VH-VL binders against Intron-encoded DNA endonuclease ai2b (ai2b). Designs and how they scored, part 11

Target 1, 262 residues: Intron-encoded DNA endonuclease ai2b (ai2b), of Dictyostelium discoideum (Social amoeba) (o21044)
Amino acid sequence: MRIQIEKDQLGWVAGLLDSCGNIMFSKTHVSGNIEIKLKLTDYECLENMKTKYGGAVKVSRTGTRYRLNHSEGLKKLLEDINGQIRIPVRVKKVKEVCEKNNIEIKYPDKELSLDTAWLSGFFDGVGSIVINQTTLENKKQLVLTFNQKNNQILIKIQRIVGGNFYINTNTQSGKYKYALYFTSKEEILQLYEYFKKYPSRAYKNKRIGLIPQYYELQTLMTSIHDNQLQETLWKKFMIQWDYKEIDEIQSGEILKQKGVIR
Short names: E, the ipSAE of ESMFold2; O, the ipSAE of OpenDDE; V2, 0.75 times the mean of E and O plus 0.25 times the DockQ between their complexes.

## First folded at step 4 (VH-VL; framework fv_teclistamab)

Design a2 (from c6 with heavy chain S52D, light chain P97W; at its last look DockQ between E and O 0.51; V2 from the best seeds 0.00; counts 0 for: pae E 5.7 > 2)
Fold by ESMFold2, look of step 4:
Structure a2 (fold): chain C 262 residues (1-262), chain A 125 residues (1-125), chain B 108 residues (1-108)
Amino acid sequence: as target 1 above (262 residues)
Amino acid sequence: QLQLQESGPGLVKPSETLSLTCTVSGGSISSSSYYWGWIRQPPGKGLEWIGDIYYSGSTYYNPSLKSRVTISVDTSKNQFSLKLSSVTAADTAVYYCAREYDILTGSDYYGMDVWGQGTLVTVSS
Amino acid sequence: SYVLTQPPSVSVAPGQTARITCGGNNIGSKSVHWYQQPPGQAPVVVVYDDSDRPSGIPERFSGSNSGNTATLTISRVEAGDEAVYYCQVWDSSTDHWVFGGGTKLTVL
C-alpha cells in the first residue's frame, strides 16, 4: 500500500476536476461522461490520465481534451477522487455520477490545507503565472493567480496562503469573474515551497521553477546602473520564461514526435 | 435562432477580386465562443475550406489560398467578409459562410454547426 | 498537408445499413465531423466529434473512429438519405480544416 503516493496523486486529480472538469450525461452515456480541456502544451498530463483511467485524448487548434465515459475507468476515477471534491457545482455533478454508478459519495472530512496536491491540481486548471511590466522605472512584477467564476473556494485558499482579490468586470473578454492574485515575494515563495512538494503537472511548472531566478535577478538589478546591461539580462531571462515563443512554435513538432498528430 | 446569409456579385471577371459578405442575424458575431468561416464548392466537386476569423480579427487561412485571401469582420454591422484576389475560372464555385461552434476552446471539437444557403460566383470574361 | 480518403460512392438498398469510410493516417487521434449535403442544398452536420449526434439527427446516424479509419454508419437507410457525405478534420501541421472528397450515397 502506498498511502502517501496515493494521496498526492489523488489530490491532484481532484483539484484538476474541481477547477475545470466537466461532467455530462447523454442518452448514450447515461452513467456519465467526464471531460477535461487544457492547453495544447499540457497534453502530457492528460495522457497520464488516459494511462491511469483509460479514455481518449484529442487535440484541437488551441487545446487538448481528455474524455472518459467507459464504465470501468469511470468507476476507478470516481473511487480515487471520492471525498476530495470541494467546489459546490462539481460536488453536485460528482454526486449525480456516483449515484448512477452505485458509488456512495464521500465529502471532505478536513478543511482545505497544504498537505495535499489538491491546490496544485486546481492551479493547473485555472492558475497562471506571468511577469507584468509596470510603468515605474522599467520595473517588472511577478504575478501568480487562481481564477474562478465564484469566490467561495478562493476565500478558502486565501485563508491558507494569502493573496488579494480581483473582480473582472468585463466578462465578455474572459470566463472568470474572480481572481486571487499574489504579488508579494514572501507569499509567492511560500507557494513555490508548496509546489516543490506537490509539483504542477502542467507546462506552467517551467515558470514555477524559474521563480527563485526571477527574484535573484530582481535583486541584482538594484546594483546595476547600466540600462543596456539591465535590458540584456532581462532579455536572457525572458527567453527562458516565455515558453509561448519557443515552445508553442515547437508544439506541433512535439505532438508529431509523439505520434499524436502528423 | 441564428442565421447566416451570403451576399455579393454573382459574376466576377478574371484577374479581379471576388468580394462576399456574410450577414449574421439572430445572434451576435462578437461572441468569444465562435469562429466565422468561408467554404467553397466548385460545381460538381467537393467542399474546400477557405479560412475563418475570430471577432477580434485573428484569422486562419487555407495554405493553398492564403496569398490571395483576406477575411475581415465588421462587428458594427454584424458581418464578416471574404476577398479573393486575382481570380480565374478555377475560382467559380458556390461560396458558403458558416459558424464554427466551440464555447470553450478552439473550434475543431464541434465543427461547423450553422451554414448559409450558399451563393454561386461565376468567374467569366 | 493531411489527406482524407473517402470512396466516391456507396449504394445500398432501402432498409439496409450504409457504411461510409474516411481514411487518414492516425485519424483516431483527431475529432472527425460528418456532413450531409442533399442535392442543391447547404451541408448540415450529422455527426460531430467522431460519434456525437446533434439534436434533430435521427439515431440511425452513428459514427466511430479508431486507428486509421473513421466510419459514418446509417442504419435503416431511407430514400431521403440520398446525399453526398463529407468527413472533416483539423490539419494541425498547417492549421486548416480539411474535407474528404465526399461519398455519394445512392439508395436503390
Scores: ipSAE 0.101, ipTM 0.594, lowest interface PAE 5.7, mean pLDDT 83
Fold by OpenDDE, look of step 4:
Structure a2 (fold): chain C 262 residues (1-262), chain A 125 residues (1-125), chain B 108 residues (1-108)
Amino acid sequence: as target 1 above (262 residues)
Amino acid sequence: QLQLQESGPGLVKPSETLSLTCTVSGGSISSSSYYWGWIRQPPGKGLEWIGDIYYSGSTYYNPSLKSRVTISVDTSKNQFSLKLSSVTAADTAVYYCAREYDILTGSDYYGMDVWGQGTLVTVSS
Amino acid sequence: SYVLTQPPSVSVAPGQTARITCGGNNIGSKSVHWYQQPPGQAPVVVVYDDSDRPSGIPERFSGSNSGNTATLTISRVEAGDEAVYYCQVWDSSTDHWVFGGGTKLTVL
């Protein structure tokens, strides 16, 4: 679903760029080239960027990429996100591209808060929402996670929304990653309320919308003593959770059906 | 510097299985950034993609060859291999292994950015 | 199956500009890669993602892609540019790499 990025939602662009954006300079792109890479499921997210700023979106077997390198679009995007970038390495690159485009760099003047769409954009870039099967009691556990190479931004997020830290030492790249994860009902519902105001624009927004239903189902399970019925209800919920659809999107089938790719 | 080298018999009899190995040096095959692929080129003809493999073992195959092709990876040896069964004269070609870049990788290059020198395999009785 | 169409050959005099086309249905929506294959050698990427150039590739090589045609442009052609050039795309319908038939560039 294509959703217009409104003025009060510009923080989302900043958060997305801050989380998974890359800014490069080359002989071909002297003014700068901004890239955002996402999973195939989030193709529409990048289409929204293209709609607002121009640029190009490409799809491959594993992911989708947005590129913006024309002057007019770059300037517009930079003006929108200026003063909202928070990760130091990203701030440095944004400063460079602003200088090349004769834009005065601005720095955040306030601490990270839930009053902007920044966290939403950040979550769309590096966040995940999943249901894990626990070994104990065959319980389904909802987990929201923020992933980052550097823990500093996650610490800032933790200060405002809570969560727990763990270090992922088993990454495919061999690099350590930090994760801020949420399993507490109270914290997750707080995030849900935030997302109501500043919605996710990625495919994961569908799952975010199911958070209340998940907890309702959890409560209902405590009153049901029939295991078969419990299983049936969970199966129905999991269909809505779109596991199958996600797989199809990743394979490109859904995108093909929608005419996005051939 | 990453280098790829094909190895295997240069002659295979009809109906037998063509087996090749690509040895990767100067870098680890166990990278999340790349696929490892096989491409062939019949004499005087164009390039044809055979298939590729991820370090985890996930494979993609050319549909026209899928029934006959098996690609495997050995991370301990930093190698990946190609098997093509039931070969005919039509399978005579120079076979290349290559590193394949994709969008979600962090590489500066896209496409098949590193190639082996290629090895000629002739199918003949 | 997705098909890429290239002219079999292109001839150009030294110092002139060569243009090699790659035709494909809505190819402009795909990422096109170009390979140079000198005689008896393995292919080398000269243009990727339609118009990006790898390090070490001269600025004389450029690419464009729109509509149903991708184009590799080689300006100020040199004798060393004589090779077969292939375009390539990922076909998402069949999940495989597709090569064009190749274009032999002859420097007169």
Scores: ipSAE 0.432, ipTM 0.777, lowest interface PAE 1.4, mean pLDDT 90
ESMFold2 (binder alone), look of step 4: mean pLDDT 92; pTM 0.947

Design a3 (from c6 with heavy chain L104F; at its last look DockQ between E and O 0.27; V2 from the best seeds 0.00; counts 0 for: pae E 11.3 > 2)
Fold by ESMFold2, look of step 4:
Structure a3 (fold): chain C 262 residues (1-262), chain A 125 residues (1-125), chain B 108 residues (1-108)
Amino acid sequence: as target 1 above (262 residues)
Amino acid sequence: QLQLQESGPGLVKPSETLSLTCTVSGGSISSSSYYWGWIRQPPGKGLEWIGSIYYSGSTYYNPSLKSRVTISVDTSKNQFSLKLSSVTAADTAVYYCAREYDIFTGSDYYGMDVWGQGTLVTVSS
Amino acid sequence: SYVLTQPPSVSVAPGQTARITCGGNNIGSKSVHWYQQPPGQAPVVVVYDDSDRPSGIPERFSGSNSGNTATLTISRVEAGDEAVYYCQVWDSSTDHPVFGGGTKLTVL
């Protein structure tokens, strides 16, 4: 589903760039080249960026890429996100591209809050929402996470919405060291209300929309004594939740639409 | 700097097998980032892709030639080879080997960034 | 399979700008590569992924790709630019590269 990026949603662009934006310079693009790579299922998300700023969206069997390197679109994007980039490594890169485009960089003047779309954009880049199987038969646990290499932004998010830290002591190159995760119904429903106001633009939004149904089903299971009925209801729900088959079908349609396959 | 060099007979008789080898120098053929391809150009005509091989041995071929073409790789010699069977005068061409580069991680968008100098193979009695 | 269309020839005077087109259905969603083949020589890539240049290729060479047309632009054309130019994409339906028919650039 394509969602236009309106003025009050520009925080989403900043959050996405903070989480996974790549800024590159080359001999052909001396003023900068901004790149965002996402899963193919998030193709429509990148088309929204193209509609607003120009540039190009390319698709392949394994992913999709947005690239912006022309001066007018780049300047518009930079002005739209100016003062909203919060991660120090990203601020440094944005400062460089702003200087090359004669834009005076601005820094955030307010603490992070739920009154902007920034967290939604950040979630679309580094967040996940999954249902884990516990050790009990037919017991499930809903988990929402934010992943990061650095602890600082996750601390700020925790102060606003709660959650628990996980520290991965077995790091490899490219692996996230920190995660802020949520298993509490109260905390996850607070995030659900936030996403109603500032929707995810990634395919993850489908799972976010199923959060109330997950908890309704969990409550219903406490009153159902028929094991076969329990299994049937969970199977029906998990078909909607597990988009791997849907993801492949949607990917095939996108590839056909873009002329990558027949 | 990576270089590719074609070698093999310049003259092949009709109905016989054309056999060429490409030697890779200045780099390794064993790379997860590259495919290794054969392209031909009949005199005065355009470029025609023949087929490609991955260093593990996986191949793909131009459907119009698939029944007659075999591409192989020898990683210990840093080489890959082309065999084209049952040749006719229509197979007379300059044959190039080339490195195919995937410019996206895990995508199917391949270009040929390094080419050999080419070798003319004439099919004649 | 996917079809690429190039004009057979383009003629320009020295110092002027040459534009060589490569037509294809929805080519703007594909990565387009451009090869220069001077007379009697092997092809050399001059533009890849629509608009990027390899090291050693002059800034005079540039590329664009949108809609149904990709374009190679050569500014301030020199006699040494005289060559045949090929565009190329990947046809994912058949899993192989596809070349255009080539455009001969003549420097008048």
Scores: ipSAE 0.005, ipTM 0.493, lowest interface PAE 11.3, mean pLDDT 83
Fold by OpenDDE, look of step 4:
Structure a3 (fold): chain C 262 residues (1-262), chain A 125 residues (1-125), chain B 108 residues (1-108)
Amino acid sequence: as target 1 above (262 residues)
Amino acid sequence: QLQLQESGPGLVKPSETLSLTCTVSGGSISSSSYYWGWIRQPPGKGLEWIGSIYYSGSTYYNPSLKSRVTISVDTSKNQFSLKLSSVTAADTAVYYCAREYDIFTGSDYYGMDVWGQGTLVTVSS
Amino acid sequence: SYVLTQPPSVSVAPGQTARITCGGNNIGSKSVHWYQQPPGQAPVVVVYDDSDRPSGIPERFSGSNSGNTATLTISRVEAGDEAVYYCQVWDSSTDHPVFGGGTKLTVL
């Protein structure tokens, strides 16, 4: 679903850029080139960027990419996110591209808070929402996770919303990755309330919307003594959670139906 | 720098299986950034993608050849291989292995950016 | 299946500009790569992602892609540019790379 990025939602762009954006310079793009890469399922997320700033969205086997390098759009984007970028390596690149485009760089003057869409954008870039089945008691555990190579930004997030840390040592790149994860009902519901105000624009927003239903179902399970009925209800929920559309999106079928890909 | 080299028999009889190996040097095949592909070119004709493999073993095949094609990877040897069964004269071609770059990766080059020199395989009785 | 259409041949005099087209339905929404294949050699990427050049490729090579047509432009053509040029995209419906039929560039 294409959703216009409003003024009060500009933090989302900043968060997205901070989480999974790249800024590059080349002989061809002397003023800078901004790229954002996401999963194929999040194609529409990048289409929202294109709608607002222009640029190009491409699709590949493994994902989708947004690229912005024309002067007018680049300047507009920089103006929108200026003062909201928080990851040091990203701040450095934003400063460089701002200088090349005669824009005065601004730095955040306030600590990270839930009063902007920054966290939403950040979550769309590096966050995940899944339900894990525990071996014990066949319980379904909802988990929200933020992933980063550097733990500094995650520490800042933890100060605001809580969560627990773990280090993922089994990454495809072989590099360590930090994760801030949430399993507490209270913390997750707080995040849900945040997302109500600053919605995710990625495919994962569908699962975010199911968070209340998940907890309702858990509560209901405590009153049901029929195991078969319990299993049936969970299966029904999980069908909704897993979205068979994922396969269609990954295959390009959905994009084809929407006329994006021929 | 990364180099790819095809190896295998240059002559195969009809109905037999064509087998080729691509040896990767100057870099590891165990990279999350790339796919490893096979492309063929019949004499005087264009390029046709056969299939690709990820270092984890995930494969992608041309639908027109899927029933006859098997691609495998050996990370310990830094190689990946192609098997094409039930060959006919139509399978006579120069076969290339190539590294396939995906836009999701952080590499500087996109597309099939590294190719082997190619090896001619002739199907003849 | 997705189809890319190229002219079979293009001829140009030295110093002139050659333009090789690649037609495909809504090809502008795809990433187009261009390969140069000299006689008896393996293909080499000369333009990738519509208009980007690999290091070592002369600025004479440029690419554009919009609508239903991608174009490889070779300015100040030299004798060494004589080759077959292929356009290539990734087809999401079949999950495989698709090549054009190739265009033989002859330098007169």
Scores: ipSAE 0.260, ipTM 0.716, lowest interface PAE 2.6, mean pLDDT 89
ESMFold2 (binder alone), look of step 4: mean pLDDT 91; pTM 0.926

Design a5 (from c6 with light chain S51Y S55E; at its last look DockQ between E and O 0.32; V2 from the best seeds 0.00; counts 0 for: pae E 7.4 > 2)
Fold by OpenDDE, look of step 4:
Structure a5 (fold): chain C 262 residues (1-262), chain A 125 residues (1-125), chain B 108 residues (1-108)
Amino acid sequence: as target 1 above (262 residues)
Amino acid sequence: QLQLQESGPGLVKPSETLSLTCTVSGGSISSSSYYWGWIRQPPGKGLEWIGSIYYSGSTYYNPSLKSRVTISVDTSKNQFSLKLSSVTAADTAVYYCAREYDILTGSDYYGMDVWGQGTLVTVSS
Amino acid sequence: SYVLTQPPSVSVAPGQTARITCGGNNIGSKSVHWYQQPPGQAPVVVVYDDYDRPEGIPERFSGSNSGNTATLTISRVEAGDEAVYYCQVWDSSTDHPVFGGGTKLTVL
């Protein structure tokens, strides 16, 4: 779904860039080149960027990429995100590209808060929302996670929304990653309320929208003693959770059906 | 510097199985950034992708060859292999192994950036 | 299946500009890679992702991609540029890297 990025939602662009953006300079792109890479399921997310700033969106076997390197679009994007970038390595690159485009760099003057769409953009870039099955209780556990190589930004997030830390030592890249994860109903519902104001623009927004229903179902399960009925209800919910659709999107089938790709 | 080298018999009889191995040196095959592919080129003709494999073992095959193709990976040996069964004269070609990039790799290079030198396999009785 | 169409041959004099086209349905929405294959050698990427050049590839090589046509441009052509050039895309419907038929560039 294509959603216009409004003025009060510009923090989303900043958060997305901060989480998964890359800024490069080359002989071909003297003014800078901004790239954002996401899973294939989030193709439309990048289309929203293209609609607002121009640029190009490409798809491949495992993902999709947004690229912006023309001067007019770059300047517009930089103006929108200026003063909102928070990760130091990203701030450094944004400063460089701003200088090359004669834009005065601005730094955040306030601590991270839930009053902007920054966290939403950040979540779309590096966040996940999944349901895990616990072995001991055969219970379905909702988990929201923020992933980062550096824990500093996650610590800042934890201060405002809570969550727990763990280190992921089993990454495909072989690099350690920090994860801030949420399993508490109270914390997750707090995040849900935030996302109501500053919605996710990625495919995961569908799952975010199902958070209330998940907890309703959890409550209902406590009153149901028929295991078969419980299983049936969970199956119905999981269909809505879009596991099958996710697979189809990853295969390109859904995007093909929508006429986005061939 | 990463290098790929094809190895295997240059002659295969009709109906037999063509077997080739690609040895990767100067880098690990166990990288999340790459696919490892086989491409062939019949004499005087163009390039045809056969299939690719991820280090985890996930495979992708050309639909036209899927029924006859098996690609495997041996991370311990830093190798990946191609088997093509029921070969005919039409399978005579120079076979290349190559490293394939994808968009999410984050690398400066895209496409098939590293190729082996290729090995000619002739199907003849 | 997705099909890429290239002219079978292009001839240019030394110092002139060669343009090799690659036609495909809405190819502008795809990432196009270009390979140079000298006689008896393996292919080498000369342009990737429509217009980017690998390190070591001369600036004489450039790429563009829009609509239904991608173009490899080789300026100030040299004798050493004589080769077969292939365009390549990834087809999402089949998860299939697709190559064009190749264009033989002859330097007169």
Scores: ipSAE 0.421, ipTM 0.768, lowest interface PAE 1.3, mean pLDDT 90
Fold by ESMFold2, look of step 4:
Order: C-alpha cells, then sequence, then structure tokens
Structure a5 (fold): chain C 262 residues (1-262), chain A 125 residues (1-125), chain B 108 residues (1-108)
C-alpha cells in the first residue's frame, strides 16, 4: 500500500518528462542526458529533483533548467519513472537511456487514471489556467488547458476528465497544434479535486488554489448591478490572480538570492 | 561552419582611434539567439572583455572602457566593428571577435563558442 | 564586480591527471565555460556549461561545478595539452562575461 502510494506520487516526474523532458545522447554523454526547462519561478521543484537525483539546476532571466547526466542519478530517476511513461516518442527515448544504463524498461499495465500524479506533472509542463474576457457583456471565463503537438494523449485525458478540443490551424502561436480545454465549472472542479490530491509543483498551483474563490465571485456577480462595484471586486481578485507580476517579482527574488543579479 | 575574421590596421598612433571589423561567414549575424563580442589580450596577459552587440544595434560595454568604446553592426555586410578612441600603449593587445551563445535562449550571455583568429594591434609612435 | 580566481600554474607529468580550479562566490549557480589557449593561438572552448564538450574535444577533458569551485580535469595529459586555460562565467548583475586570470598548464 505504501509502495503504491509512493509510485503514484512519483508519477509527477513521469508526467513532467512526458510533457517537456528532453533526452539527448552524444559522444560526450553516451549514457544519456536528461534536461527539463521551466519558468524561473519553478526553480524550487527542480531543486527538489536535484536533491533527490543529483545533477544541476541553472537559472537566468529567461528560465530555469535541470540537467542530469550523472550515471547513479540517471539510474535512480529511471527506476522511479519506470512503467509510467506514456507518450510514444518519450517511451522510445526512455527505452534508449534504460538500455544504455542496463535497466529493463517497463510499460504501464493500467490505463491513465486520476489515481497518480502523472496528470499533475503533465499539466506542469504543458498546461495553463487563465481567465479570459468573453465578448458577452465583458464576462470572464475560466479556462484550463493542456497543449500538445499530437492529439493521442489528449484523447486519453479527455476520456477521464472531459474537455473540448481546439485545433490551431492559424499562424497565431504555431507551436502546439492541439489543445484540450475546459470551461465547464463541473469539469474544472473535478480537476481541482484531483489537484488537491496531487498538487501542481509549479508556480501555477497558486492559481489552482484560487479556483473556488473564482466561482464564488462569479456567482456573486449575478446579483450585483453596479458596474463600478463589479469592477472593483474583479480588480481585487485579479491582484491575487495576476501571474505576470507575481512571476516577475519571484524571478527577481530568486535571481538575487542566487547571486545572478543585485 | 560559422567563422569569424578580424581585420584592420595593426599599428595605431597614440591618441588616435583603433578601428577593427569582424566579418561573419558561414552563418548570419542577424540572429535572435546570439550576441557578438570583442575581447582583447595584452601581450603575456589575460583576456579582457571589451563589449558586445546584438544585431538590432543594442550594445553592452565593459565599464572600465565604456567612455572610449563604440561597437556597431552592419547586417547588410554581415559584419560588426570596434572603435576604441584615445588609445595609449596600454591598449596594445591581440583583439578577438567572438560569438556569444545563450544556452537558455534570450538576452543572457553564457559563453563564447566561436572565436576569430585574433589580430595584434600595436600602439606606438 | 564578480571575481574568478585561478591558480597561476599547474604542473603534471605526461599520462597523469591535471585539475585546474576556478573559484568564485556561489559559482555552482553559474554556467562555467573553459577555454584552452595554446601558445600564440586563439582560445578554443573545451568545456562549456560546466561539463559539456564541443564535438572534437577528447573525452579526457571534463568539468565539474559545485559550491564555490569549478574544476577542469584533463586525464592522461599529453604534451599537446600544454596551454593557458581560462574559466569564464556570465555576471547577470553587470550584464557581461567575467574571465579568470588563466592557469598555465606545464607538462613535465
Amino acid sequence: as target 1 above (262 residues)
Amino acid sequence: QLQLQESGPGLVKPSETLSLTCTVSGGSISSSSYYWGWIRQPPGKGLEWIGSIYYSGSTYYNPSLKSRVTISVDTSKNQFSLKLSSVTAADTAVYYCAREYDILTGSDYYGMDVWGQGTLVTVSS
Amino acid sequence: SYVLTQPPSVSVAPGQTARITCGGNNIGSKSVHWYQQPPGQAPVVVVYDDYDRPEGIPERFSGSNSGNTATLTISRVEAGDEAVYYCQVWDSSTDHPVFGGGTKLTVL
């Protein structure tokens, strides 16, 4: 029971690697090199990976990077994620690094479920949660999104939590062709309950924690007719929600604390 | 493969302006991922960074030289240039141009992966 | 102004291992690059980002970086490794690169 609970929590690392892990080989790194790039504000979760597996975490004004090419640490990480990688191109790379390190690759023996942290780790790599302005009476809409280049994993996620597909056929952003997005209160609250059990380890967890308050405020707005009061209440909430200003402040503090800036 | 080549006069008189050009071949100077730098080395001494330029024209200078240095870029010729005014014998050095790469992408400067061959500039009357 | 400290010289016998240190306050949080400069030649990067090697650099060149010390290690030293070695970091607080003073490796 305890071993299974630990593997369920280690699913976060597998989900993160599935979403944004880069696994490379070269003549200088014959046993493999694992790299994860995140926003600077996500430094803490990468530092926790360094404490457990070794390797290095580097920071700059543009982000933070975890890199692991130490043989002992690679083996530990591979053992922890073994049997939990689900995206085919990532499975191929993990198989290669397992072979180079004399580890027998294992595959998932169960379908994707909400009983592991895999989805939380995957969200931390490619997910977002934003409040959009709708065109109808300037109402706000909470949107949670998973992005991907291919739709196969998104289809599997949709089967367990719902959501709608968006296909980017325009040249606006261009990098992700597919998104699974959620606007339904019921579906987002189901994901909120999942994240209570398997928290995001990224800075976006602060927004996840505000989901109940968002819906309470939205309900309150249906009874308010004063436009200035509505605007004041939304402004107060958006101060807590404003990811951009929080990201810049925390990034500056991390850079200062690590001696990158004064 | 990208290559850098310094060119300019090897002899400059005191109080005059040292002027060098670096020509980039095998790649484009117009890159959002790189900065282009000048480094010098007095005979028998270590390396001293002079300054860097981004292809859009933004410049960054060593504070100890800032009042005397100007770096410019000509994207149509795939070149960038150094001018150092009011030179003295202390400015005698081998001058290198180099490409500065960003391992995390963005404006951060992380290292110099391609160097020119260097050109000796002697300040002498 | 960030300061990098290198020993001025290191001597090793052929076939032995040379270790060249680069000291700096919290240098483990920075990406350290190492350049080899043979006599009369331009510097060439031999290790970047603490321990990565460009293509063409022998595997006997390696690097490490932790705490306040980065180290360039050259195993099975050859006479052709005789050069001055510089470490370099980026100082984000002043937005410019900082070089160490250089270490002359002598192969005896």
Scores: ipSAE 0.013, ipTM 0.518, lowest interface PAE 7.4, mean pLDDT 83
ESMFold2 (binder alone), look of step 4: mean pLDDT 91; pTM 0.921

